# Miniprotein binders against p55708: the designs that were tried, part 1

No score or structure here was measured in a lab: all are predicted.

Target 1, 336 residues: p55708
Amino acid sequence: MLHTTVTQLIGQTPVMSIDVPGRNATLVLKIEKNNPGGSMKDRMARSMVIAALQDGRLPPGGTIVESSSGNTGTGLALAALEFGLRFIAVVDHHAAPDKIRMMRALGAEIRYVEGDFREDEVAVVERQRLAAQLGAQLPGALFMNQSDNPANPEGYTGLVDELVAQLPDGIDAFVGCVGTGGSMTGISQRLKRNNPAVRTIAVEPAGSIVFGKPGHPYYQSGTGTPAGDEVGKVLDYGCIDEGVQVTDTQAFETARYIARRKGLLVGGSTGGAIYKALEFIGAGKLTGTVVTTVADGGEKYLGTIFDEEWMAKRRLLDPAIAAQLDGWLFGKARAA
Below, numbering starts at 1 at the first letter of every chain, in headers, positions and changes, except where a header shows other numbers.
ipSAE, averaged over its two directions, is called F for ESMFold2-Fast, E for ESMFold2 and O for OpenDDE. V2 adds 0.75 times the mean of E and O to 0.25 times the DockQ between the complexes of E and O.
Where letters were taken out, [cut] stands.

## First folded at step 1 (miniprotein)

Design dA
Fold by ESMFold2-Fast, scan of step 2:
Structure dA (fold): chain B 336 residues (1-336), chain A 80 residues (1-80)
Amino acid sequence: as target 1 above (336 residues)
Amino acid sequence: SDPKEILQEIAKKLGLPEPTYEYRETEGPDGRKYYTVRVYLGDRVIAEGTGWSEEEAKRNAAIKALEYLKEHYEELKRKE
């Protein structure tokens, strides 16, 4: 069938398997970077917009507001175009120029937070405040507030239906990144409705506070909750069997490894989820079909994660990670 | 304007003690340093911020403190 809108292209993403010899396990990657906006956030953005239009919170021709310079903003810009809405993205000067340019190309209005923020400072609190203010003050406007929006996790249920159809032998575990908790909640609840025995493992950056560990800054984007912020209300802890932390070094070295050895460019948070999935498989803690998502593409991180100088300056390079991954995947380290 | 300056002015207007800041430098699990700043009104902590720099952590803490004052003092005054 011929599709007439870009958001009709959301979903039906492919899967790719990585066999783990001798471990009775297969790692399955759900290639969510193949969504038209380049990430799995297209699913939740469309879900949030449709829900708001259906329940009357957002009028026809209204305005949506969100604090995002990343994947959520891109997804919302696409949904706004389809439904004839105005989209305002609230950003700070820390936001990468190409992410801003992408949203502008899609017709988003960009609002910078005011203040003396440097390029290396993240104004997450001020961004959230301004987005809420704009949603309250502008006529016909709604602050989407993804961390507290129940349509966020609902947007991911179709992903599970696709996985069930693509993996007829069943799914034994899901390992995914947790930030707002939307994707972990939506995916985990749906998987457990189909099979309560599915193990669900949520991966947060070291320094994130989602599972009560001490907070500190981290470089992983689009995942975790920083210290001093509140964990999103959409996160259902009851559907998560285990919460684990991954370091920036583990996540980024794994993303670099997958690029060099499998030819797949994945984002940093995806590298973290893959690292933890392979660690658990290597330890014999996960067997069978283990699923994770390639949430977005590594093309967004060519000047950071995939730039050796950027990594070296931040002391993020560690060749031991590649050796660990070789050991888990092939039963011992691969000789050069 | 500077959030620390705004916080000081609002606290004064509300008759609250002047905000004070406690700075802590911490070494993370991978040996990298990060900074935590707590905002006090008298002996009470009202907000905490973190960052890769002292200035980022202080700014984040001050912004959280402003949120605290707007949420707790303005709302409580209206209800009372």
Scores: ipSAE 0.016, ipTM 0.366, lowest interface PAE 7.5, mean pLDDT 86
ESMFold2 (binder alone), alone request of step 1: mean pLDDT 75; pTM 0.689

Design dB
Amino acid sequence: SPEEIVREVLEKLGIKPEITVYEEDGKYFVLVRVDGRVIAEAWGDSPEEALKKAIEKALEILKEEGDEELIKKLEELLKKS
ESMFold2 (binder alone), alone request of step 1: mean pLDDT 66; pTM 0.517

Design fA (at its last look DockQ between E and O 0.01; V2 from the best seeds 0.00; counts 0 for: pae E 17.8 > 1.5, pTM E .701 < .8, off the site)
Fold by ESMFold2, look of step 3:
Structure fA (fold): chain B 336 residues (1-336), chain A 81 residues (1-81)
Amino acid sequence: as target 1 above (336 residues)
Amino acid sequence: SDKTVYIWVRGDDPEKLKEVVDRIVELAKKLGLEVYVEQRDGTIFIMVKGDSPEVIKKLAEEIRKIAEKAGAEVKIEVRED
């Protein structure tokens, strides 16, 4: 179909399968990196903006505000440009310069928090406070508040509708990352509405506090809830059958493995989701059609995950991970 | 200056809603307007951009007629950029 606006290019993303025949399973990757902003967050950003315009919280020509220097910020910049809105992205001075430049190229206005932010936890809290203040104080402005915005998870219902059409034989499990909880909630709720028997596995970084484990630093970006932050109010634990952790090494080595062996450049959180999906398949805990998302592309991580020196200096390299993945993909499952 | 028309359409019948949306989109294209559509359960959001006040008034009038004939609830807001 011939589209005339950039937000019309959001969604309708392809799927790619990886058969695991020795385990009676197929891993299906929903290629969300193909969205125009480069990530699945385009869906929720558009959803939040439209909902706010539709219910009158945001006047036409108004201002949206959000605390993000990552994929959500890019998605909101696209939506703001399309719907004739200002977008103020609240960031701290730890934000990657290229991510800031991308938002500026898409028309975002950048606001920095002030202060000494040697701890990322403190910076996150102050960024969110400033975003809320701007939304409340500026006439015609609204803080999108992705972590507590029901339009966030709602933005992913179309992803499930696409999957159902693309996979007519059914979906047995979904393995997804948990950040704010928006995508995990939106996808899992819609999948379970279609088939209550579907298994839903939520993956967080080791050191994330979503499922009550002790917090510690981690390198995975765009996922998890770090210590000092609050778990997103949009997260519905009731639609999640199991929460699990994945280490940075497991996630990043898997992303590198997929790039080298499948030609698909995936982001770090995707590597984590793939690792856990294959681990569950390898253990016989999941069979049939197992879906995960390629939430964003590895192109954004060429200077980190895909940089050998960066990985080595942080002691993130572990060749045993590739061996595990080979065993799960090509090894025999069963017997007991 | 450019004008943006925000159109909110609600109804209980998804097939009738799709028919209403298709007619609105076709009308907007016939008038040479840029159009965006998103559908959520029971509600359809349509944004149309144009630069003629007379075309915008004609669009709003015809959208109300389409929605009334289909028994759909519609809200239309016009914004100048």
Scores: ipSAE 0.000, ipTM 0.208, lowest interface PAE 17.8, mean pLDDT 86
Fold by ESMFold2-Fast, scan of step 2:
Structure fA (fold): chain B 336 residues (1-336), chain A 81 residues (1-81)
Amino acid sequence: as target 1 above (336 residues)
Amino acid sequence: SDKTVYIWVRGDDPEKLKEVVDRIVELAKKLGLEVYVEQRDGTIFIMVKGDSPEVIKKLAEEIRKIAEKAGAEVKIEVRED
């Protein structure tokens, strides 16, 4: 069909496979960066806005407010334009600069939280507070509150329907990043409804508190829950078979590896999910069709992850990671 | 001037709901308007954009008639810009 609006272009994203010849496994990448806003968050942003308009929480022509590190804000900016809404994005300096520029280009009003934060710190608590305040004080305004919004995970069910159609021989595992928990919850619940044997692995940054580990700062954006914040209520721990941590070095070196070896620019959190998927495949813990998402593109990280000076200054470079990835992808399976 | 019409259609009969939605979409297209349709939990959400206030008003009036005749519940709101 000929599409007439940008939001109609959300979804129907392609898949790409990477065979792991020594391990009886294929890693399948769902290329969510191909959504019009450049990330899988377009799906949940559309879902949240439509739900709020349909049930009357958000009036026609109203204002949506969200605490966003970038991708959710971009998706909400697109939805706001399409539905005739004003959008206020509450941000901090942890977000990649080009994500903020993209929201501005789409007409979003940008509000920065006050205070000095490390580049590897996320000011989630202050962002949430300001967003909630604006939603309460402005006439016709609604704080979307993605971490607690049931329309967030609901927005990802179409992604699973696409995967099932694209992979008719079945899906054995899903490995994905956990931030709010919306995508992990929505994807995992729907995959397990179709096949309860599907293994679901949630990946958080080292320093994130989603799975009860001690908190510390991390550079990965749009993923994890920092110390001092609450894990989102949309996360259903019951649909997650295993939670694991990935370091910034592992995630970012993997993103750089995929760019150099496959020609695909992926974001840092995607690098982390791919690293853990390949680690589990390499260890014989995952076999068959293993799916992950390319949640957003590396184009937003050219001045960070893909800049050698930026990486070196933060002590994130480790050439051993490329060697590990080569070993998992091309090495022979070892005796158990 | 850009105007947006927000339409929520609810009904207990899937056949009636589909007929109402299809008629609204057809009418909007016949009037040269952009139309967006999304279905969620027994509610159909339709958004229509256009630049003519007279055309938008006519659309809203016709939608109310279509829904009433079909016995479907409809909510319509029009926004300038």
Scores: ipSAE 0.000, ipTM 0.213, lowest interface PAE 19.4, mean pLDDT 84
Fold by OpenDDE base, look of step 3:
Structure fA (fold): chain B 336 residues (1-336), chain A 81 residues (1-81)
Amino acid sequence: as target 1 above (336 residues)
Amino acid sequence: SDKTVYIWVRGDDPEKLKEVVDRIVELAKKLGLEVYVEQRDGTIFIMVKGDSPEVIKKLAEEIRKIAEKAGAEVKIEVRED
């Protein structure tokens, strides 16, 4: 099939398996960084735009507005191109420059929120307020509001269909990150409809408030709900068997480890999900085919997560994490 | 409190660089310290973690000697966790 639009390249992402020695378990990575926007958010972005067009909430030639740290914005930029829309991305001053550059390259307009924020502080609330304002004020504009948009989780049904086809022996568990809750809900609901016995583990950053823990700043981007924000309406707690937290150190060290040991560049949130998946497998809490999505790629974090000086300056490195991962993946600590 | 030693080793001779790193790692292991090693863009990054200030001080001194003998550039930072 000859594709004529970049959005046709969304989906049909490969899977990669990682055997866990000494355990009756395999970790399967769904490589969603291979979407044209470089993340799984391409799926939900397109879904939300299509739904808005079909419902008449977004007119032809209209404007879509969203708060984004980069991945959703990139996906929305691609969808905007497909349907001839204007896109305004609302970002904070700590947004990764390369993510902003990517959205601009795709024709997005960038609007910054005002205010002084710490590097480890997520300004999601302010971004959402500005995005909502722009959506209300601009003619033909629509605030996509991904956290409360039912088309967000609907965008991941195709991902599950692909997984089911790719894994004919079945899926026993899913370990996913929770931000807006869209991917966790969309994937978990559909997996459980197919097999109610599927175990679902939702991973949030330490400092996120999704599962009722105290909020504090964290460096993981594009995941979790920060203090002062509200949990997205799209999140269905009923399809989540367990909610757990992962530290920035655990997440980023794991991402670094996977690159060095498996040659796969994964993002920070993915590192966290992989860490928790392996922890659960190592503890005997998960067995069989355990699926985790590579939500985005490490290519977006080469100057941060994959920069040892950047990590060291922020005291995010811990050799114990690498040793632990060696224990899970090789049965014993690898000789340095 | 645990102290972490961050070590950057750079050299123009890959073989000498490897030797320096190996010696540092061996020394850290002998001292019972946790060691992390990563190579990037011709620089070797080594992180050593330990709970004894005296051991960390000794390690840092020995690393400087090793690097000096090998003609390698070394940056050492000690941080308290």
Scores: ipSAE 0.000, ipTM 0.212, lowest interface PAE 15.3, mean pLDDT 88
ESMFold2 (binder alone), alone request of step 1: mean pLDDT 78; pTM 0.718
ESMFold2 (binder alone), look of step 3: mean pLDDT 77; pTM 0.713

Design fB
Fold by ESMFold2-Fast, scan of step 2:
Structure fB (fold): chain B 336 residues (1-336), chain A 89 residues (1-89)
Amino acid sequence: as target 1 above (336 residues)
Amino acid sequence: GEKVTIYVWIKGDDPEKARELAEKIKQLAEELARKHGLKVEVYIEERDGEIFVLIRIEGDDPETIRKFVEEVRRLAEEYGAEVTVQIEE
């Protein structure tokens, strides 16, 4: 069909398998970076905007406000353009510069929060406060509030319908990153509705508080809940079989490994999900068809995760990770 | 000319001093704009018990905007008030 708007291009993303010789398992990647905004967040952004317009919370020609230094903001900027809306993105100064440039290129208005935050500190609490204030005070404005918005998880049901059609022999497990909890909730609930035996594994950064572990700073963006913040109301713990943590080193070294060995540029949080999926497969804890998402592309991280000097200065490099991945994938480390 | 909007939210225990600070911020914005040949509009409003100053500047001068924000923070310290400053591009 000939599409007439960019948001009509959302979805119908491809799948790719990674061979795991010697295991009764296949890792399948849902390539969500192929959405027009570059990430799976396009799905939830469109869903939230349509819901708000349909129920009257957002007036025609109104203003949407959200706390996002990345993928959600890009998705909302695309939706705003389609529906004739103004979009204000509330960001911090530690956001990746190219993510800010992308939102600006799409016509988003950028608001910076004030504060002295480290690069590995998440300013989400301050962003949330300002976004809520702007939504309440500006005429015709609505703070989308993705962490508490039921249209967020609903936006991911189409992803599952695609997976079921693409994988007719069935899905045994889903491993995905948890931030607001929207994608984990939407994907997990719909997978379990189709097959209650599907195992769902939620991955958060080490230092994130989603599963009750002590908080500390982390470099992974767009995932986890930092200390001092509240876990989003959209997260349904009941549909999550296991919550696990991944370190910045594990996540970023895995992203670098996938780029070098498979030619696929993935974001940091995706590296974390792949690491945990392969760790569980390698340990015999997951078998059959194990699915994860390539939530966004590594193109936004060329100056960080994929820059050796950036990684080295932050003590994030660890050659043991490549050896672990080789062991899980091939039953032995690769020759040097 | 492109327009830049600056929002200043003022929090303080003394409402009269908070209003005095808002007026000083307005005067500062008007003075810096005049000095640098920029057009400026300033609005002071109270919303939901908070005082905020909306400043619209016509003209591209990032250095003047940076100096303005620095001076606003200095005035806030002087008045014993907390301010949040946001810039819209």
Scores: ipSAE 0.000, ipTM 0.094, lowest interface PAE 23.4, mean pLDDT 83
ESMFold2 (binder alone), alone request of step 1: mean pLDDT 76; pTM 0.757

Design fBa
Fold by ESMFold2-Fast, scan of step 2:
Structure fBa (fold): chain B 336 residues (1-336), chain A 89 residues (1-89)
Amino acid sequence: as target 1 above (336 residues)
Amino acid sequence: GEKVEILVYIEGDDPEKARELAEKIKQLAEELARKHGLKVEVWIRERDGEIYVWILIEGDDPETIRKFVEEVRRLAEEYGAEVTVYIEE
């Protein structure tokens, strides 16, 4: 099939299985890094823009505004190009330079918040405030507000339809990362509509506040809710069977393990989801077809997670993690 | 990088000792910057008994920063507190 726009390439991502010999389970990876913007966020960004155009909140030729220097911003830049819109990304000095450069390359206008910020909480609040102000004041502009936008979870329903078609024998569990809650909500609700027995497990970083644990900083990008921020209104706790935490060391060592043993470069949050999925499979708590997403690629983390000096400086290296993963993947099953 | 940001999150059973540790960390960062001719800004914030020390250093010296982080963790052990250190270059 010959596609005529980049956004037509969103979705229809492949699946890959990881064999778990000695266990009554198969781990299936939905390779969302294969979206044209490099992440699963392309789905929700396109969904939010289409919904706003359809309901009249965003006029044709209008301007979309969002507080994002990451995957959501990249997805919105692509959607803006498809629909003839302008995109303004509101960022602060904490934003990674390469992520800003990528959005600029796609035609995004970059607006920096001004002032001396003392912690992430202050910077996030000011970014959200400026984005909301621009959306309200500029003619034909709309602040997308991904954390509270119902089109965010709706954007992931196509991912589930693809999984159902790709896995005709059924899906027993889904293990995914929770940030805004959009992907966990959209995927979980649609999976449970098809089969209410499916187990849904949400993974947040240690230090994230989504499930009521004490907040502290973490290195995992694009996942969790940091201390001082609000959990997104799109998150439906009712569709999540269990919330669990994963440490930066567990997540990043797992990403490094998958790269070196399987040749797949995954992002840090994906490493966390894989670690927890394999931990539960190894403990006998999950059986059958267990699905997770490769939300974005490890290519974005070559100077961090995949750089041994960066990891060592932050004391994130732990060879025990590789041993745990080998035990779960190749060892004998253990009673939970 | 042109700037290095270090965030130290302090958890402890004794809020007074945690505050004392935060001030010691601030002094250590300021001494380190002065010794190496670097500019530094330090902010201490407290929320519900948890303390954050935000350090912004202009300049890049990975070895000196690594030694600083090790010294921070040593001080935390001395004060019976746990620390989590976040570094963004």
Scores: ipSAE 0.000, ipTM 0.293, lowest interface PAE 14.8, mean pLDDT 83
ESMFold2 (binder alone), alone request of step 1: mean pLDDT 80; pTM 0.797

Design fC
Fold by ESMFold2-Fast, scan of step 2:
Structure fC (fold): chain B 336 residues (1-336), chain A 81 residues (1-81)
Amino acid sequence: as target 1 above (336 residues)
Amino acid sequence: SKRFTVYIESDDPETLQKAYERAKELLSKLPGVKSVWLEERDGRLYILVEADSEETLQEALDTIRKILEEYGLKVEIYEED
């Protein structure tokens, strides 16, 4: 049927397979970058807004406030336009410039946190503080608080229903990035409700504290929990079979590899999830249908991940990663 | 055992090298410091320090912070283990 709003275009995203010959596995990519806001966050942003309107926390014509480094803010800007709401995005210097430009183009009001912060430092505590303050002080305003909002993981149930319909032979594993924990929680709980044997692997950046490892800076955006912040309350550790770390070099070299070998531009966190999925497949730890998401597109990272000078300046290039990926994708299983 | 890592960053590789050499010299003189080494992780440089007690660890943390600040480096310290 003819759609009358941009948000009606959210979902029904395609899947693409990458066969792993000799490993009895197929890596399936759920192409969430095809959502109208350019990322899977469109699903959870709309879910959060609808829930708040339905339970009366947001009045008609009200204001939504969120701490966002980009993708969630873009999704919230789209939902705000659909429902006649104001949207204030609280951001820091860690946000990719094109994500800020996209939010501004969609009519979002941008508020920068005050203070001096490093390029690879996430000012999450200050962003959360300012967003909460604005939500409390402005008339008719609500801080969406995505990390603690139960409508966040609920927004991903449709993604799983699509996967089940698209993959009639079943799903053996899901490998995904953990930021707030909303997508890992929503996807994992629903997959396991349908088939308790599905293996769920959560991937965080090296330097993220989600699984109790020491914190340090990282360049991967929109994923992980930095030192000094709290892990989101929406993350259900009970539905995660294994938590693993991926380095910026592994993630970004993998994103570059997928672009050059498959013609698909993926974001940095997606590169990390693909790297870990292929590592586990290569080790024989995952077989069958292994699913991950292309959470957002590499088009937002053309001046960073896909710029050799940017990568070289930050010592993130490692040609060994491409050889390692070739080994997992095309290498044969060990002789019996 | 107790250890910590210190992320170091500079536009000048010579400054990073000199800061590390100074840190290794001074930290190695502290009683109870077991080892000091430099690791490259994901294109980033870290100074790692292992100490025999929590008191020695705290003294080492204070020492390295002062050295890195004297070289004009931003100091981010993470405990391991």
Scores: ipSAE 0.000, ipTM 0.177, lowest interface PAE 18.6, mean pLDDT 83
ESMFold2 (binder alone), alone request of step 1: mean pLDDT 71; pTM 0.641

Design g1
Fold by ESMFold2-Fast, scan of step 2:
Structure g1 (fold): chain B 336 residues (1-336), chain A 82 residues (1-82)
Amino acid sequence: as target 1 above (336 residues)
Amino acid sequence: SDEEKKWYYLDENGKVHGPYTTEEMRRWYEKGYFDPDLKVRREGSDEWVPLKEVFPELFPEEKSEEELKKLEELKKKLEELE
């Protein structure tokens, strides 16, 4: 089909399988990095904008405002261009620099929150406060508020319809990252509507508070809920069978492993989801067709996760992770 | 770095993080990232202890409550004398 707008390119992303023959399992990667904005967030951003225009909360030619870790902002910038809207992205320095550059390239107006923050700190409360203020004060403006917006999880239903068509033998489990909870909620609810036996596992960074564990700093961007912030209202705990944590070292070493062994550049949160999927497969807790998403691309993390000096300075390197992954995938450690 | 102290903390998976400065540890606690019972260790020590035991200055409420208790006890003793 010949498309005439960039937002028409959202979705219909490919799948790639990694067989785990010693464990009676196949890990399936839904390559969401192939969306035009480079992440699965394109789906929810388009959904939120369309819903707001349809119900009149956002006027034609209006302004959308959002607090973004980067990926949501890129998706909103694309939707704003398509629908003739102004977009203001409220950001902090925790977001990957190339995510901010992408939003600027797409014509988004960038607003940094004030304050001195470390690279592993998230200024979510400050970002959300400024975004809400701008949405309230500017004429024709709407704060999208992705963490509380019901159109967020609804944006992911097409992803599941694609998976069902692409995997005719069925889906036994879904392992995905949780931040606002929108994608986990939307995907899990739709999967369970099609087959209630599908096991859904949500992965958060160690230090994230989504499942009631103690909060502490983490480097994983665009995922989790940091201490001091509120878990998004769009998260439906009832559709999630298990919530688990993944460390920065596990997530980032796994992303590096997938790049070196499979030639696929994945983001840090994706590395975490893959690590947990393979850990559960290795433990015999998951069998059959286990799906996860490549939520965004590793190209945004070349100066961090894929830079050995950056990793070493933060004590995030651990060769045991590659050995564990080799053990789960091949039943024996492989020398790199 | 010319930091007075170098700090490590232990996550729920037993992974050691650090070293960090006293300023970094205080800031993360103030931001709500750290539980008072988070296990921490100082450079040159082999013992993991709760954050609240090694950074009592981060828990002014606990100190204030203890100081208020002592002041209340002193007031009662003074009133008994009068």
Scores: ipSAE 0.000, ipTM 0.149, lowest interface PAE 18.2, mean pLDDT 84
ESMFold2 (binder alone), alone request of step 1: mean pLDDT 70; pTM 0.535

Design g2
Fold by ESMFold2-Fast, scan of step 2:
Structure g2 (fold): chain B 336 residues (1-336), chain A 80 residues (1-80)
Amino acid sequence: as target 1 above (336 residues)
Amino acid sequence: SPELIEKLIKEGRKEKKWYYRDENGNVHGPFTTEEMLRWYEQGYFTPDLLVRREGDDEWKPLKEWLPELYEEALKRLEEK
């Protein structure tokens, strides 16, 4: 079909399989980096806008407001263009310049937080406060509030419907990264409505506090909840069968492995999900069709994960990981 | 003394006084001296990680703070 808007390109993302015949399993990658905004966040951004327009919280021609300079902001800018809305992105001086320029190019209005903040401090609370204030005070405006918005998880149901159509023989497990919990919640709930026997495994960085383990720093971006922070309100623990941790070394070496062996550039969190999926397959804990998402592309990590000097400086290189992956992918099933 | 107790309650975060900036520019903390040293010794921090102490206005590489962090940890062990 000939599409007339960029947001019509959201979804219908391809799948790629990696067979593990020695373990009676296939790992399926849902290539969400192929969304027009470059990530799976396009789905939830469009969902939140549609829900607000349909229930009258947002008027036609209104203004959406969010505290975001990342993938969510890009998705909201695209959705605003589709529905004839204004988008105001509330940012602080730590926002990545490339992401700010991208949002401006897409027509977003950029509002910097004001106040006597230290030059090098992130004004997270003030960004949220200003976004909420603008949503309340501007005519026809709404603060999207993604962390508390039920349309956020709902935006991922179409991803599951696509998977069911693409994988007619069924899905045995889903292994996904948990950050705020929106995608893990939406995907897991919809999968379990279709088949309650589907195993749902949430992957957080080692050092993340989502599943109550001791906190410590980690380098994985856009995933987990750091020590000292609060877990996102949209996360439904009831739809998750198991929560597991992946180290930065495991995640990043796996992303590098997939790039070198399969030609696919994946983000660090995706590397972590692939590592854990293959570890469970290798241990005989998962068989059949095991699905994960390529949430965004490795192109934004070329100066970090895919740079050997960056990895070496942080003691993240470990050639044993490639050997583990080779063993799980090409090793024979364990004898009975 | 009630006045001293009130002061200690208001200074209840005095043990947690360290902040660090991650590679995305996000500020984390406050944390204890013991937490910072444990994470450094476990390899989670590089020597160039930007760190600030409560009451100081300058972010400095962790390597510049290490002598003070170790000195404070030793002092606290001597007080226990």
Scores: ipSAE 0.068, ipTM 0.568, lowest interface PAE 5.5, mean pLDDT 85
ESMFold2 (binder alone), alone request of step 1: mean pLDDT 74; pTM 0.643

